# Designs tried in a protein design chat: VH-VL binders against q8ixk2r445to577. Part 281

Target 1, 133 residues: q8ixk2r445to577
Amino acid sequence: FFGMLQNKGLTDYCFDYNPPDENQIVGHQVILYLCHGMGQNQFFEYTSQKEIRYNTHQPEGCIAVEAGMDTLIMHLCEETAPENQKFILQEDGSLFHEQSKKCVQAARKESSDSFVPLLRDCTNSDHQKWFFK
Below, E stands for the ipSAE of ESMFold2; O stands for the ipSAE of OpenDDE; V2 stands for 0.75 times the mean of E and O plus 0.25 times the DockQ between their complexes.

## First folded at step 14 (VH-VL)

Design u67 (framework fv_axatilimab)
Fold by ESMFold2-Fast, scan of step 14:
Structure u67 (fold): chain C 133 residues (1-133), chain A 120 residues (1-120), chain B 107 residues (1-107)
Amino acid sequence: as target 1 above (133 residues)
Amino acid sequence: EVTLKESGPALVKPTQTLTLTCTFSGFSLSTFGMGVGWIRQPPGKALEWLAHIYWEDEKYYNPSLKNRLTISKDTSKNQVVLTMTNMDPVDTATYYCAHKLYPGRAFDIWGQGTMVTVSS
Amino acid sequence: DIQMTQSPSSLSASVGDRVTITCLASQGIKNYLAWYQQKPGKAPKLLIYGASRLQSGVPSRFSGSGSGTDYTLTISSLQPEDFATYYCQQHNSYPWTFGGGTKVEIK
């Protein structure tokens, strides 16, 4: 699967990664922004290793969540995906983070007027349902 | 249909506290993504953002007004209340409350505004 | 605070004219930019959000563009009902700030 990763409960919001420039593709938080349909910073690939990969810049980035944290951060991809970079895209559209046993949910970013994907206890909420477009 | 209406005193004396109520219909502030803000406009001047409250009860204030503002919501009454302490003649303005659907979007529906004159 | 500078502060135009209003932010605002129209004695009306997205019910003659610090509102063919004051607003960071307004007057 690849494309713009959209939230079912928030139509018109896509995973979005805005690195400061092409030389700093890692270390920043993934956000949700209005879908623009142009690929670029909203284009992601779901891989056979259960990674959510960002390939717009080099080196390639992979979304990860550090132990004890709930934010999705861009890390460097590794030859063998570490557990903190593995997300199971389930049939109902939920994104299950294997290491934490939590699901990715749309939420408001603290101190910002923006949405952000965060790890939360899994529910059947449409705000935890995602699809590629 | 979303509607909002401001209410409060038309005249306030210097040093008094202003309390404005925004009563709304067509949405609930317990609904995911909803927010209500307050904006004012002195006669003949530009718009100035005052405060915003989100559905999860997080509150943000314009720091230029340095601890004079308090915003609160009562979701059961469909109301948002703004208080502003130590009123001064320069605070004379039309005060608006406005609905905002989702962070990242803009103030899509505005109340009609209520004029507040600060004078002795 | 992010300062929003609108240019021009006023302009005179005729029905059918193409009108362009510019909004400059003192720092990058990542397309967290809205445009409002305000007629005398009335509340503002949302025209554009996300720098370029037309609010539902707003005529297609209105369009927004820009990125970073530089944004524009264009009215492709001015109509009589478009004579009003226009404001831009950034909401990338608190406090949210508005431009000083651009008054579009009949020529």
Scores: ipSAE 0.767, ipTM 0.908, lowest interface PAE 0.8, mean pLDDT 92

Design u68 (framework fv_axatilimab)
Fold by ESMFold2-Fast, scan of step 14:
Structure u68 (fold): chain C 133 residues (1-133), chain A 120 residues (1-120), chain B 107 residues (1-107)
Amino acid sequence: as target 1 above (133 residues)
Amino acid sequence: EVTLKESGPALVKPTQTLTLTCTFSGFSLSTFGMGVGWIRQPPGKALEWLAHIYWEDEKYYNPSLKNRLTISKDTSKNQVVLTMTNMDPVDTATYYCAHKLYPGRAFDIWGQGTMVTVSS
Amino acid sequence: DIQMTQSPSSLSASVGDRVTITCLASQGIKSYLAWYQQKPGKAPKLLIYGASRLQSGVPSRFSGSGSGTDYTLTISSLQPEDFATYYCQQHNSYPWTFGGGTKVEIK
């Protein structure tokens, strides 16, 4: 799977990654923004290692969640995916982070007029359902 | 169909507290993604954002008004209430409430506005 | 606070003209920008959100463009009902701020 990763419960919102510049790819939070269809900052790949890869910049980035946190952060990809970078895309569209036993859910970003993907207890909410477009 | 209507006093004396009510229909403020804001416009001047309340009950205020503002919602009545303390003639303006679908979007549906005059 | 500078403050135009209004932010706002139209005695009407997305029901002659600090609203062929005051608004950072407005008047 590859393309724009969209939320089922939010019409026209896609995973989006805006690093400060092309040479500073890691350390920032993944957000959700209006889908623009231009690829680039909204283009992601779901791999056989269960990674969500961001290939717009070099070196390639992989979405990760640090222990004890609920935010999705961009890390450098590894030769073998570490557990904190593995997300199981279920048949129903849920993204399950096995290390934490939680699901990725759309939520409002603190102190911001924007959406962000966060780890939350798993439910059948459409706001926890994702698909590539 | 989303509709909003502002109500409150047309005349307020200096130092009094203004209370404005926004009554709406066509959506619930408990629904994921919904929000309501307050914007004012003095006669002949530009728009000024005052406050916003999101569906999860988080509230944001324009800091230039220095703790004079309180925004709250009553989901059972489909209302959002704004209070503004210590009114001054400079606060004379048309006050609007407006609906916002989802963070990242804009104020898509506005009330008609209510004119508030502050004088002795 | 992010200051929104709108230019020109007023302009005179004829039906059929192409009208361009510019909005400059004092710092980057990441396309968290909207455009509103306001007619005398009426509430503002949303035209554009996300810098370039046309609001449902708004005529296609309206378009928005720009990124970073520089944004533009264009009316490709001005109609009689388009004579109004136009405002830009940023909502990237609190407090949300509006431009000073551009009044589009009959020539």
Scores: ipSAE 0.761, ipTM 0.902, lowest interface PAE 0.8, mean pLDDT 92

Design u69 (framework fv_axatilimab; at its last read DockQ between E and O 0.97; V2 from the best seeds 0.83)
Fold by ESMFold2-Fast, scan of step 16:
Structure u69 (fold): chain C 133 residues (1-133), chain A 120 residues (1-120), chain B 107 residues (1-107)
Amino acid sequence: as target 1 above (133 residues)
Amino acid sequence: EVTLKESGPALVKPTQTLTLTCTFSGFSLSTFGMGVGWIRQPPGKALEWLAHIYWEDEKYYNPSLKNRLTISKDTSKNQVVLTMTNMDPVDTATYYCAHKLYPGRAFDIWGQGTMVTVSS
Amino acid sequence: DIQMTQSPSSLSASVGDRVTITCLASQGIKTYLAWYQQKPGKAPKLLIYGASRLQSGVPSRFSGSGSGTDYTLTISSLQPEDFATYYCQQHNSYPWTFGGGTKVEIK
């Protein structure tokens, strides 16, 4: 799977990563923004190791969640994916974070007029369902 | 479909408190992604954002107004209320409430506006 | 606060003209920018959101572009109903701020 990762419950919102410094590609939060259909900062790859990979610039990044946190941030990819970087894309579209046992849900970013993917208890909400386009 | 209407118009004396109610239809402010903001425009001047309330009841204010603003919602009545204390003649303006569908988008539907005049 | 500077503050144009209005942000706003049209005595009308997305029902002669700090609204062939004041607005950072407006007047 590769492409733009979209939310089923929202019209026209995609996973988006645009760090302020392209030479410091890691450490920033992934957001949800209006889908533009051009790949680039909205192009992600779902790997056989259950990683969500961002490889537009070097070094390549992998989405992770730090222990006790609920935000998705960009980390460096590792040769063997650590547990905090593993997401199971289920048949119903749920994106299950293996280490925390929580699901990725669209929510409003704190102190911002933007959506963001956050870890929440798993529900059957369309705001927790995702697909690649 | 979606409509909003401000209370008023209002004539306010200096130092008094202004209370404006925005009554809306066609959406619920308990629905995921919905928000309502207040914007004002003095005669012949530019637009100025005042406050915004999101569906999860988070509130944001323009800090230039020295903590004079309070925004609240009553989802059962489909209303958003703005309160502004210590009114001054420079606060004379048309006040608008406006709907916003989802963070990341813009104010898509506006009320007609209500004229607030502050004079002795 | 993010300062939004519009240029020009006013312009005179004829029906059929291509009109370009610019909006400069004092810092990067990541395409969190909208354009509004306001006619005398009326509430503003949303034209463009996300810097380049045409609001439903808005004629295709309106287009928006830009990134970072520099944004543009273009009207490809001005119509009589387009004589109005245009405002840009950023909502990347609180407080949200509007430009000073550009008045498009009949020549």
Scores: ipSAE 0.789, ipTM 0.915, lowest interface PAE 0.7, mean pLDDT 92
Fold by ESMFold2, look of step 15:
Structure u69 (fold): chain C 133 residues (1-133), chain A 120 residues (1-120), chain B 107 residues (1-107)
Amino acid sequence: as target 1 above (133 residues)
Amino acid sequence: EVTLKESGPALVKPTQTLTLTCTFSGFSLSTFGMGVGWIRQPPGKALEWLAHIYWEDEKYYNPSLKNRLTISKDTSKNQVVLTMTNMDPVDTATYYCAHKLYPGRAFDIWGQGTMVTVSS
Amino acid sequence: DIQMTQSPSSLSASVGDRVTITCLASQGIKTYLAWYQQKPGKAPKLLIYGASRLQSGVPSRFSGSGSGTDYTLTISSLQPEDFATYYCQQHNSYPWTFGGGTKVEIK
């Protein structure tokens, strides 16, 4: 799949990555923002290795969750996907993080007026459902 | 149809505590993403944000009011309450409550406002 | 605190004119910017959110643009009902702040 990764429960909110320095893409948090498709910050690829790639930039970034954390952050992609970069996008739209056994959910970022994707216990909530468009 | 209405005293004496109630319909503040804010406007002057409460019961205040503000919600009554202590004539303003659909969106529906006069 | 500087503070215009109003933020606000219209004795009305997204029910003659610190509201052909005061507001950082307003008057 390739395109904007949109939340089902929050119509018009998409994964967005806008690092402070476009030449330093590693280590910053992925956010959710109003879907617009401009500036290439909202285009991601879901790969056969179960990666979510930010591939409008070289070197390519892959979304990861570090052990014990719940935030989705950008790492460099590797030839073989590390376990912390593997997500299963199910037919029902749930986005499951294999290593943590948790699902990606839309949530409000602490002390902020923005949404972010975070890991949470899996539920049937539409806020844990995602699709490419 | 989302509606909000402010209620409270029209006249307050200096040093008293103002309590304003926002009563709303057409949404629940338990619903994921919802928020209610308070904004005031002194006569003939610009808008000033006071406070905001999110559906998760997280609360944020304008620090320029020196800890005078408290916001709370009663979801069973569809109400948000703002208290403001130690009122002063400079606090004379129209006070609005407003609905905000999601973080990242804006105040899309406002109450009609209630004028509060603080006089000696 | 992020200061929002609106310009001009007032302007006079005729029906049919193209009107532009600017807001300058003291720091980047990442398009967390709204525009409101307010008529005397009435509550503000949301026109634009996300810097450029038109609120439902708002006429298409209104448009917003900008990024970083510089934002613009444009009315492409001013109508009689558009004479009002306009405010920008940032909600990128607490406290959320409004611009000082721009009063659009009949010339």
Scores: ipSAE 0.721, ipTM 0.903, lowest interface PAE 1.0, mean pLDDT 92
Fold by OpenDDE, last read:
Structure u69 (fold): chain C 133 residues (1-133), chain A 120 residues (1-120), chain B 107 residues (1-107)
Amino acid sequence: as target 1 above (133 residues)
Amino acid sequence: EVTLKESGPALVKPTQTLTLTCTFSGFSLSTFGMGVGWIRQPPGKALEWLAHIYWEDEKYYNPSLKNRLTISKDTSKNQVVLTMTNMDPVDTATYYCAHKLYPGRAFDIWGQGTMVTVSS
Amino acid sequence: DIQMTQSPSSLSASVGDRVTITCLASQGIKTYLAWYQQKPGKAPKLLIYGASRLQSGVPSRFSGSGSGTDYTLTISSLQPEDFATYYCQQHNSYPWTFGGGTKVEIK
């Protein structure tokens, strides 16, 4: 699967990554933003290694969850996907993080007027459901 | 259809506290993503953001008002209340409340505004 | 605070003219920028959100563009009902701030 990763529970919000330095793409938080399909900031790929790749840049980035965190951070992809980069996009649309055993949920970013994907206890909320568009 | 309407006194004396109520319909502040903000506009001047409240009861204020503002919601009444203490003639303005669908969106629906004059 | 410098403060134009209004932010606002239209005695009306997204019901002659600190509202062909004051607003960071406004007057 590839393309824009859109939240089911929201109107027109997609995964978005725009690093401040195009030559250094890792270390920043993935956010949610209006789906626009322009550029490369909203193009992701779900791979057979259960990665969510940001592969429009070289080297390729993969979404990871760091220890003790609930945010999605861009790391470099590895030849073998590390455990903290493995997600299961389930049939019901839920995006499950294997290591934390939590689901990716759309939530408001603290102290900001923006949405971000955060790890939360899994529910049947549409705000935890995602699809590629 | 989303509608908002501001209500409160048209005249306030200096040093008094202004209490404005925004009564809305067509949405609920218990709904994920919803927000209501207050914006004012002195006669012939630009718009100024005052405060915002989100569905999860998170509140934000314009620090330029020096902690004079308090925003609260009553979901059961579909109301948002703004209080502003120690009113001064410089606070004379049209006060608006406005709806915002989601974080990251703009104020898409506004009340008609209520004119508040501060005078002795 | 993020200052929004809007220019020009006023302009005169004729029906059919292309009108451009600029909003410059004192720091990057990452397209968290809205444009409003306000007519005398009326509440502001949302035109553009997310810097370039046209609000439902707004005529297509209105468009927004920009990124970083520099944003533009364009009216491709000014209509009689477009004579009004326009405001930009950032909501990238608190406090949210508006531009000083641009009054579009009939020439």
Scores: ipSAE 0.910, ipTM 0.960, lowest interface PAE 0.5, mean pLDDT 96
ESMFold2-Fast, scan of step 14: ipSAE 0.765; ipTM 0.914
ESMFold2 (binder alone), look of step 15: mean pLDDT 93; pTM 0.953
OpenDDE, look of step 15: ipSAE 0.880; ipTM 0.950
ESMFold2, look of step 18: ipSAE 0.701; ipTM 0.899
ESMFold2 (binder alone), look of step 18: mean pLDDT 93; pTM 0.953
OpenDDE, look of step 18: ipSAE 0.840; ipTM 0.939
ESMFold2, fold request of step 19: ipSAE 0.655, 0.649, 0.677; ipTM 0.877, 0.880, 0.889
ESMFold2 (binder alone), fold request of step 19: mean pLDDT 93, 93, 93; pTM 0.953, 0.953, 0.954
OpenDDE, fold request of step 19: ipSAE 0.909, 0.910, 0.908; ipTM 0.960, 0.960, 0.959
ESMFold2, last read: ipSAE 0.626, 0.619, 0.672; ipTM 0.869, 0.867, 0.887
ESMFold2 (binder alone), last read: mean pLDDT 93, 93, 93; pTM 0.953, 0.954, 0.954
OpenDDE, last read: ipSAE 0.909, 0.285; ipTM 0.959, 0.788

Design u7 (framework fv_axatilimab)
Fold by ESMFold2-Fast, scan of step 14:
Structure u7 (fold): chain C 133 residues (1-133), chain A 120 residues (1-120), chain B 107 residues (1-107)
Amino acid sequence: as target 1 above (133 residues)
Amino acid sequence: EVTLKESGPALVKPTQTLTLTCTFSGFSLSTYGMGVGWIRQPPGKALEWLAHIYWEDEKYYNPSLKNRLTISKDTSKNQVVLTMTNMDPVDTATYYCAHKLYPGRAFDIWGQGTMVTVSS
Amino acid sequence: DIQMTQSPSSLSASVGDRVTITCLASQGIKYYLAWYQQKPGKAPKLLIYGASRLQSGVPSRFSGSGSGTDYTLTISSLQPEDFATYYCQQHNSYPWTFGGGTKVEIK
């Protein structure tokens, strides 16, 4: 699977990673932004190791959730995916984070007029369902 | 079809409290992503954002108004209410309420506006 | 507060002309920028959101571009109904702020 990772419940919102410096692709929060259809900062790959990879720049980034947090941040990919970088894309579109046992939900970022993907208790909400386009 | 309409007094005396009601149809403020904001425009001047309320009931205010503002919603009545205390002649303006579909989008549907004049 | 500076404050143009209006933010706003059209006595109308996305129902002669602190609204071929004041708005940071407006007068 590869492409733009879109939310089923929102009109035209995609996973987006646009770090402030191309030389520093790690450490910033993944956001949701209006889908533009041009790949680049919205192009992700879902791997057989259950990683969500950002391959626009080298070295490759992998989405992770740090212990005790609910935000998705960009880490460096590793030879063997660590547990905090594993997401199960389920048949219904749910994106399940194995280590935390929570699901990725589109939510409003605190103190911001923006959506971000956050870990929340799993529900059947369309705002927790994702697909590649 | 989304519509919004502002209502409230046309004339307010200095020091009084202004209460404006935005009544809307075509959407619910319990719908994920939805929000309603208040914007004003003094005669011949630019637009000024006042306050915003999101579907999850989080509220944001323009800090320049020195804690004079309160925004609230009544989802069952399809209304958003703005209260502004200690009115002054400089607060004379047309007041608008406007719909926002999602965070990250803009104010896509506006009410017609209601003129509020503050004078003695 | 993020200050939004529009230029020019006013302009006169003929039908068919290409009109360009600029909006400068005092700090980066990450494409959280909208353009509105306001005709005398009327509420503003959304033209563009997300810096470059055309609102449904808005004629294709309107376009937006820009990044960082510098954004532009272009009307490729001005029509009589385009007489209006145009406003930019940032919503990257609270308080949300509008530009001072640009009045477009048809010659």
Scores: ipSAE 0.753, ipTM 0.904, lowest interface PAE 0.9, mean pLDDT 92

Design u70 (framework fv_axatilimab)
Fold by ESMFold2-Fast, scan of step 14:
Order: sequence, then structure tokens, then C-alpha cells
Structure u70 (fold): chain C 133 residues (1-133), chain A 120 residues (1-120), chain B 107 residues (1-107)
Amino acid sequence: as target 1 above (133 residues)
Amino acid sequence: EVTLKESGPALVKPTQTLTLTCTFSGFSLSTFGMGVGWIRQPPGKALEWLAHIYWEDEKYYNPSLKNRLTISKDTSKNQVVLTMTNMDPVDTATYYCAHKLYPGRAFDIWGQGTMVTVSS
Amino acid sequence: DIQMTQSPSSLSASVGDRVTITCLASQGIKRYLAWYQQKPGKAPKLLIYGASRLQSGVPSRFSGSGSGTDYTLTISSLQPEDFATYYCQQHNSYPWTFGGGTKVEIK
């Protein structure tokens, strides 16, 4: 799967990564923004290693969640995907982070008029369902 | 379908506290993604954002007025209330409440506005 | 605070003209930009959100463009009902701020 990763419960919101410095792709939080269909900052690839890759820059970025955290942060991809970078895209559309046993959910970003993907206890909510467009 | 209406006093004396109520229909402020904000406009001047409340009860205020403003919601009554302390003649303005669908979008439905004049 | 500068402050145009209004942010706002129309004595009406998304029910002659700090509202063929003041608003950072407005007068 590759393309725009969209939330089922939110009309026209996609995974979006637009760091302040395009030469530094690591360490910033992934957000959700209005889907624009222009690729670039909204183009992601789901790999056979269960990674969500951002390959607009080199070296390629991989979404990760650090132990004890709930935010999705861009890290460098590794030759063998570490557990904190593995997400299981299930048939029902849930995006399951196996290491934490939690699901990716759309939520409001603190101190911002923006949505972000966060780890939350798994529910059957459409706000935890994702698909590539 | 979505409607909002402001209510409150038309005249306020200097130093008094203003209380405005926004009564709405067509949505619930407990519904994911909903929010209501307050914006004012002095006669002949530009719009100024005052405060916003989100469905999860998070509140944000214009820092220039933060010590004077309180926003709250009563989801059972479909109301959002704004209070503003220590009113001054420069606070004379039309006050609007407005609905916002989802963070990242804009104020899509506005109330008609209520004119508040501050004078002795 | 992010300052929003609109230009021009006012303009006069004939029915059928193409009208452009510019909004300049004092720092990047990542397309968290909306445009509103306000007719005399009325509340503002949302025209565009997300810099370029046309609000449902708004005529297609209205369009928005821009990124970073520079944004434009275009009316491709001005109609009599477009007499109004237009405002841009950023909501990338608190406090949310509006431009000073552009008054469009139709002769």
C-alpha cells in the first residue's frame, strides 16, 4: 500500500509530515491535515516489514513511537525494522502498534488547532480506522 | 441546520463584568471535532478572536485578554458562555459566537452577533 | 503574535472584473488560512478554509491560493452581490488573528 493515509472517521484528513527544515526529517511529530492529493508531505508507504515510511527525503524516515509515549515521531528507518516502528494495518482498518498493544487514533494536538495521530486503547471507533487513498 | 444565537446585555457600565451566552442547535459540543469560538468587532474595525472551546473541554484565550476572559460550556443546554471582566469603553463591539467543525477548518457558521455598548 | 496584512484596504471594480485580494502573514502559517465575506450589518460568512478549499454552497467564482506567508483570494467575475468586506484569518498559532479587511465596492 502507498499513498495518502486517511482517517475513516474524519472527512478529508490525512497523515502529514512537514518538518520546519526539509534537511532534517527526524524528531518531529506526525500530524493530520486536510488531504490535498499533491503527494510530498502526505505520501506514505506501508511496507512488508510493517513500517510506515516517508520517502520524500533521503535518508528515508519511518514513523515510530518511543517507549511510554503516545505520539508518532519520525525516525530514521533501519535495515531491520525495530519493534517501535512496526504497525499492523488490520483488515478492519485499525493501525495496531504491536509493541505497545495500542491503536493509532485521531485526536486534537495540544495547544494547536490541528489533529494528530496518537496511541490510544483500541476501540471499534472510526477515528481509529485508516486507509490508503 | 446548525444555528447559533448570542444573548446578553446591550449596555454595560465601565468596570462591570459582561456575560454573553451562545445558544446553538444542530450539533452537540460533546461530539468529536466540534468547537465554538467567540469573536468581536468594534464599530468600523477588524475582527478579533477572543476565545475558543473544544469538544474535550480544552479552552484557549487571546493572551491580550486572558486575565479577563472565561469560556465554558453546558452541553445539556447546548450553550457556551463567555465572561469578560472589567469592561471599558474600548470593549464596545459586536460580539459573535461561531461553530467550527474540526481542528484545521474554519468558523463555518456564525451567530447574528450582539452589540454591546460600554458607557456610563 | 502573527500579524496578517491585507492589501489593498479597499478597491472599486466593475461587475465582471477579476478581483484579487492578498494576505501576508508575518511568519509561515502552513496553509491554516481562511477567507470570510462580511456584508454591511451581517455576520461574516466563510468562503474558503485550508487556504484553497471552497466552503460548501460558495460560488465557484471564489478561489484561494498560496502557501507559507503569502495567500490570495480571487473572485474571477465580480457580481453585484459580492459588495462586501473580505477578511483573512490564520489559525496556525494562538492567538488566532485576522487581517484588517479589504472593502470591495461595486460601481
Scores: ipSAE 0.724, ipTM 0.898, lowest interface PAE 1.0, mean pLDDT 91

Design u71 (framework fv_axatilimab)
Fold by ESMFold2-Fast, scan of step 14:
Formats: structure tokens, sequence, C-alpha cells
Structure u71 (fold): chain C 133 residues (1-133), chain A 120 residues (1-120), chain B 107 residues (1-107)
């Protein structure tokens, strides 16, 4: 499955990755921005290894959450997905990060003019429901 | 539905402090995502963003004016207040407050503006 | 700070004309761009947000396009009520900055 990864609660917002330098694609936080339909920084692929890949740039980027953290950051993809890069997209639209036992939620980054996806305790909130468009 | 109106003094002397109040209706600054900003425009010149406040009381200021600006909100009164210290004739402008629905969006509804003249 | 350069600073046009206004950012702004219309003595009115999204109630003759550093506002068939000054604004990073404005005047 691939395309724009859109939030059910924030209906106009999609996963968005805008690194400041195209040659340094890893290490930055994933944000949520208005779904623009142009692909590019909003084009993601959900893989059979339960990865969320950002592959419009080489090397391939994979979304990860480091131990003890709640932010989604871009890491290099590996041939066998490590546990911190695995997200289970469930039937109800929940995006479950199995290593942390938490769900991805649309939230506000406290010092930014943007929404961001963060790990939070799983709830039935539409802000925790995602789908590819 | 959404309306905003600026109020404050029309004339300010150099070195004085300006206090402007934005009174609004049709939304609450306790609502998820909502924010209000201040923008000014000197006569015949371009728009300049001054400050912004979000529903969680998070505040942003234009760095060129940051040490002179304070923005605050009173959610129960539906008001946002901007204070600007050490006024100078170059600060003469129409001052606007404007509504923003969510982070990442634009200023969709603006007040009518209030003209502030700084003169001795 | 991100500098926003609008061109032209003014233009003369006739009703029915296609008008294009450009906005150039000093660095990439990732579609975080809005366009406003301002008539004399009035507050600005939002036309376009997110570079290409038409604000509710704005006529479809207005459209926005662009990416990276280069953005355009197009009025496909200019109407009498469209004679105004137009401003772009970036909100990719603080401070938010506006272009210098483009005045669309009667030819």
Amino acid sequence: as target 1 above (133 residues)
Amino acid sequence: EVTLKESGPALVKPTQTLTLTCTFSGFSLSTFGMGVGWIRQPPGKALEWLAHIYWEDEKYYNPSLKNRLTISKDTSKNQVVLTMTNMDPVDTATYYCAHKLYPGRAFDIWGQGTMVTVSS
Amino acid sequence: DIQMTQSPSSLSASVGDRVTITCLASQGIKYHLAWYQQKPGKAPKLLIYGASRLQSGVPSRFSGSGSGTDYTLTISSLQPEDFATYYCQQHNSYPWTFGGGTKVEIK
C-alpha cells in the first residue's frame, strides 16, 4: 500500500517529511501538513515488513521511534526491519508501534507551527486513525 | 460567524507603551488548533507579522521586535492582548488581529484593523 | 529570515485578462504559502492557503501553484472587483514573512 498517509481526525493532514537538505535525509522528525496531492514529501509506502518507507530519495528512509521516545524520526531502512521501525496498520486504522505498545496519534509539537505524529497510549480517537489515500 | 475587532489608542507618544485588544466571537481559544495573530501595516507599505498565540498558550514573536512584544489571551473573555513597548514614529501603522484555524494554515478571518499613530 | 520577493510590484490589466503574480522565497518553503487580496482601506482577505488550496467562498478564477521557492497566483479572467493589492506569505518558519505586494491597476 502506498500514497499519502492521512489522518481521520485531522482530515486535511498527511504524513509529511521535509528534510532541510536532500542529501541528509535521516535524523529529522516527521510532521503533518495539508495533503497537497503532489507526492514528493508526502509519498509513503507501507511494506510487508510493517515499515513506513519514504523512498522518493536514495538512500531509502524508514520511520522509526527510538527507545523511550515518542517522536517519529527518519532512519535508514535495513534489509530486515528492526523492531523500532515496525508499525502495525490495524483494520480500524490504528497505527500500532509494537515495540512500545503505543499508537501513532496526530498531536501538536509544543514549539512548532505544525502538527506531528507522536506515540501515545492507544485510544479510540479519530486522531489515532490513519489511511492511505 | 467568526469575527474579530481591534481596539486601543489612536495616538501614542514616542517611548510610551501600546496596548491593543482583539475581541472575537464565533470560536474559542480553548478549541484544539485555534490561534490568533497580530499583523501590522504602515501606510502604503507591506504587511508585517508581529506575534501569534495558540490554544495551548504557546506564543511566537517576530525576532526583530521580540524584546518589545508581549502577547496574552483571556479565553473566558474571548480576547487576545498585544503590548508593545518603547513606541517610535516608525511604528505608525494599522494593526490587525487575525484568526488561524490550525497550525500550518493561513490567517483566514481578519479584524477591520485599528490605526495607531506615533507622534509627539 | 525567509525573504519573499513578489513580481511585478505593479501591473495594469483590463477586465477579462489573465493575470499572473509570482512570489520567490529565499529558501524552500515546502508549500507553506498563502495569498491575500487587499482593497484600499480594508483588511486583507485570504484567497489561497497551502500554496494551491482555494479558500471557501473565493471565486474559482483564482488559483495558486508552485513548489520549492517559486510560487504563482493566477487570475484566469480578471473582474472589476479584482483590482487590488495582492500579498504572498510564507509560514514555513518563524518569523512568518510577507511579500512586498503586487498592485493590480486598471489599464
Scores: ipSAE 0.555, ipTM 0.867, lowest interface PAE 2.0, mean pLDDT 90

Design u72 (framework fv_axatilimab)
Fold by ESMFold2-Fast, scan of step 14:
Structure u72 (fold): chain C 133 residues (1-133), chain A 120 residues (1-120), chain B 107 residues (1-107)
Amino acid sequence: as target 1 above (133 residues)
Amino acid sequence: EVTLKESGPALVKPTQTLTLTCTFSGFSLSTFGMGVGWIRQPPGKALEWLAHIYWEDEKYYNPSLKNRLTISKDTSKNQVVLTMTNMDPVDTATYYCAHKLYPGRAFDIWGQGTMVTVSS
Amino acid sequence: DIQMTQSPSSLSASVGDRVTITCLASQGIKYFLAWYQQKPGKAPKLLIYGASRLQSGVPSRFSGSGSGTDYTLTISSLQPEDFATYYCQQHNSYPWTFGGGTKVEIK
């Protein structure tokens, strides 16, 4: 699967990665923003290693969650995906983070007029359902 | 359909407190993603954002107004209230409340505005 | 605070003209930019959100573009009802700020 990763419960919101410094793609938080349909900062690939990969920059970035944290941040991709970079995209649309046993949910980003994907206890909410478009 | 209407005094004396009420219909401020903001416009001048309240009761204020602002919601009455202390003639403006669907979008539906004149 | 500078502050145009209005932010705003139209005595009307997304019910002659600090509103063929003042607004960071406005007048 590849394309714009969209939330089922939010009309026209996509995973979005637009760091302030284009020369440093690592360490910043992934947000949810209006889908623009141009790929680029909203283009992600779901790999056979269960990575959510950001291919528009070199070196390639992979979404990760640090131990004890709930935010999705950009890390460098590795030859073999580490556990903190593995997300299981289930048939119902949930994104299950195997290392933490939690699901990715859309939520409001504090101090910002944007949504953000966060790890939360798994529920059947549409705000925890994702699909590529 | 979403509608909003501002109400409050047309004339306020210097040093008094202004209280404006935004009464709305067509949405609930307890619904995920909803928000209401206040914007003002002095005669012949540009728009100035004052405050915003989100559905989870998170509030944001324009810091240039030096803690003069308070925004609150009453979900049962479908109202958002803005209070502004220590009014000055320079605060003379048309005051608008406006709806915003979801963070990341814009003020899509505006009230008609209420003119507030600050004069002795 | 992020300062929003609109150019020009006013312009005169004829029906059928292509009109371009520019909005410059003092720092990057990551497409968190909206355009509003305001007619005398009326509340503003949302035209464009997310820098380039046309609000439902707004004519296709209106379009928005830009990235980073530089954004543009274009009216491809000006109509009589388009004579108004236009405002841009950033909401990337608090406080949210508006441009000074661009008045589009009859030539």
Scores: ipSAE 0.665, ipTM 0.865, lowest interface PAE 1.0, mean pLDDT 91

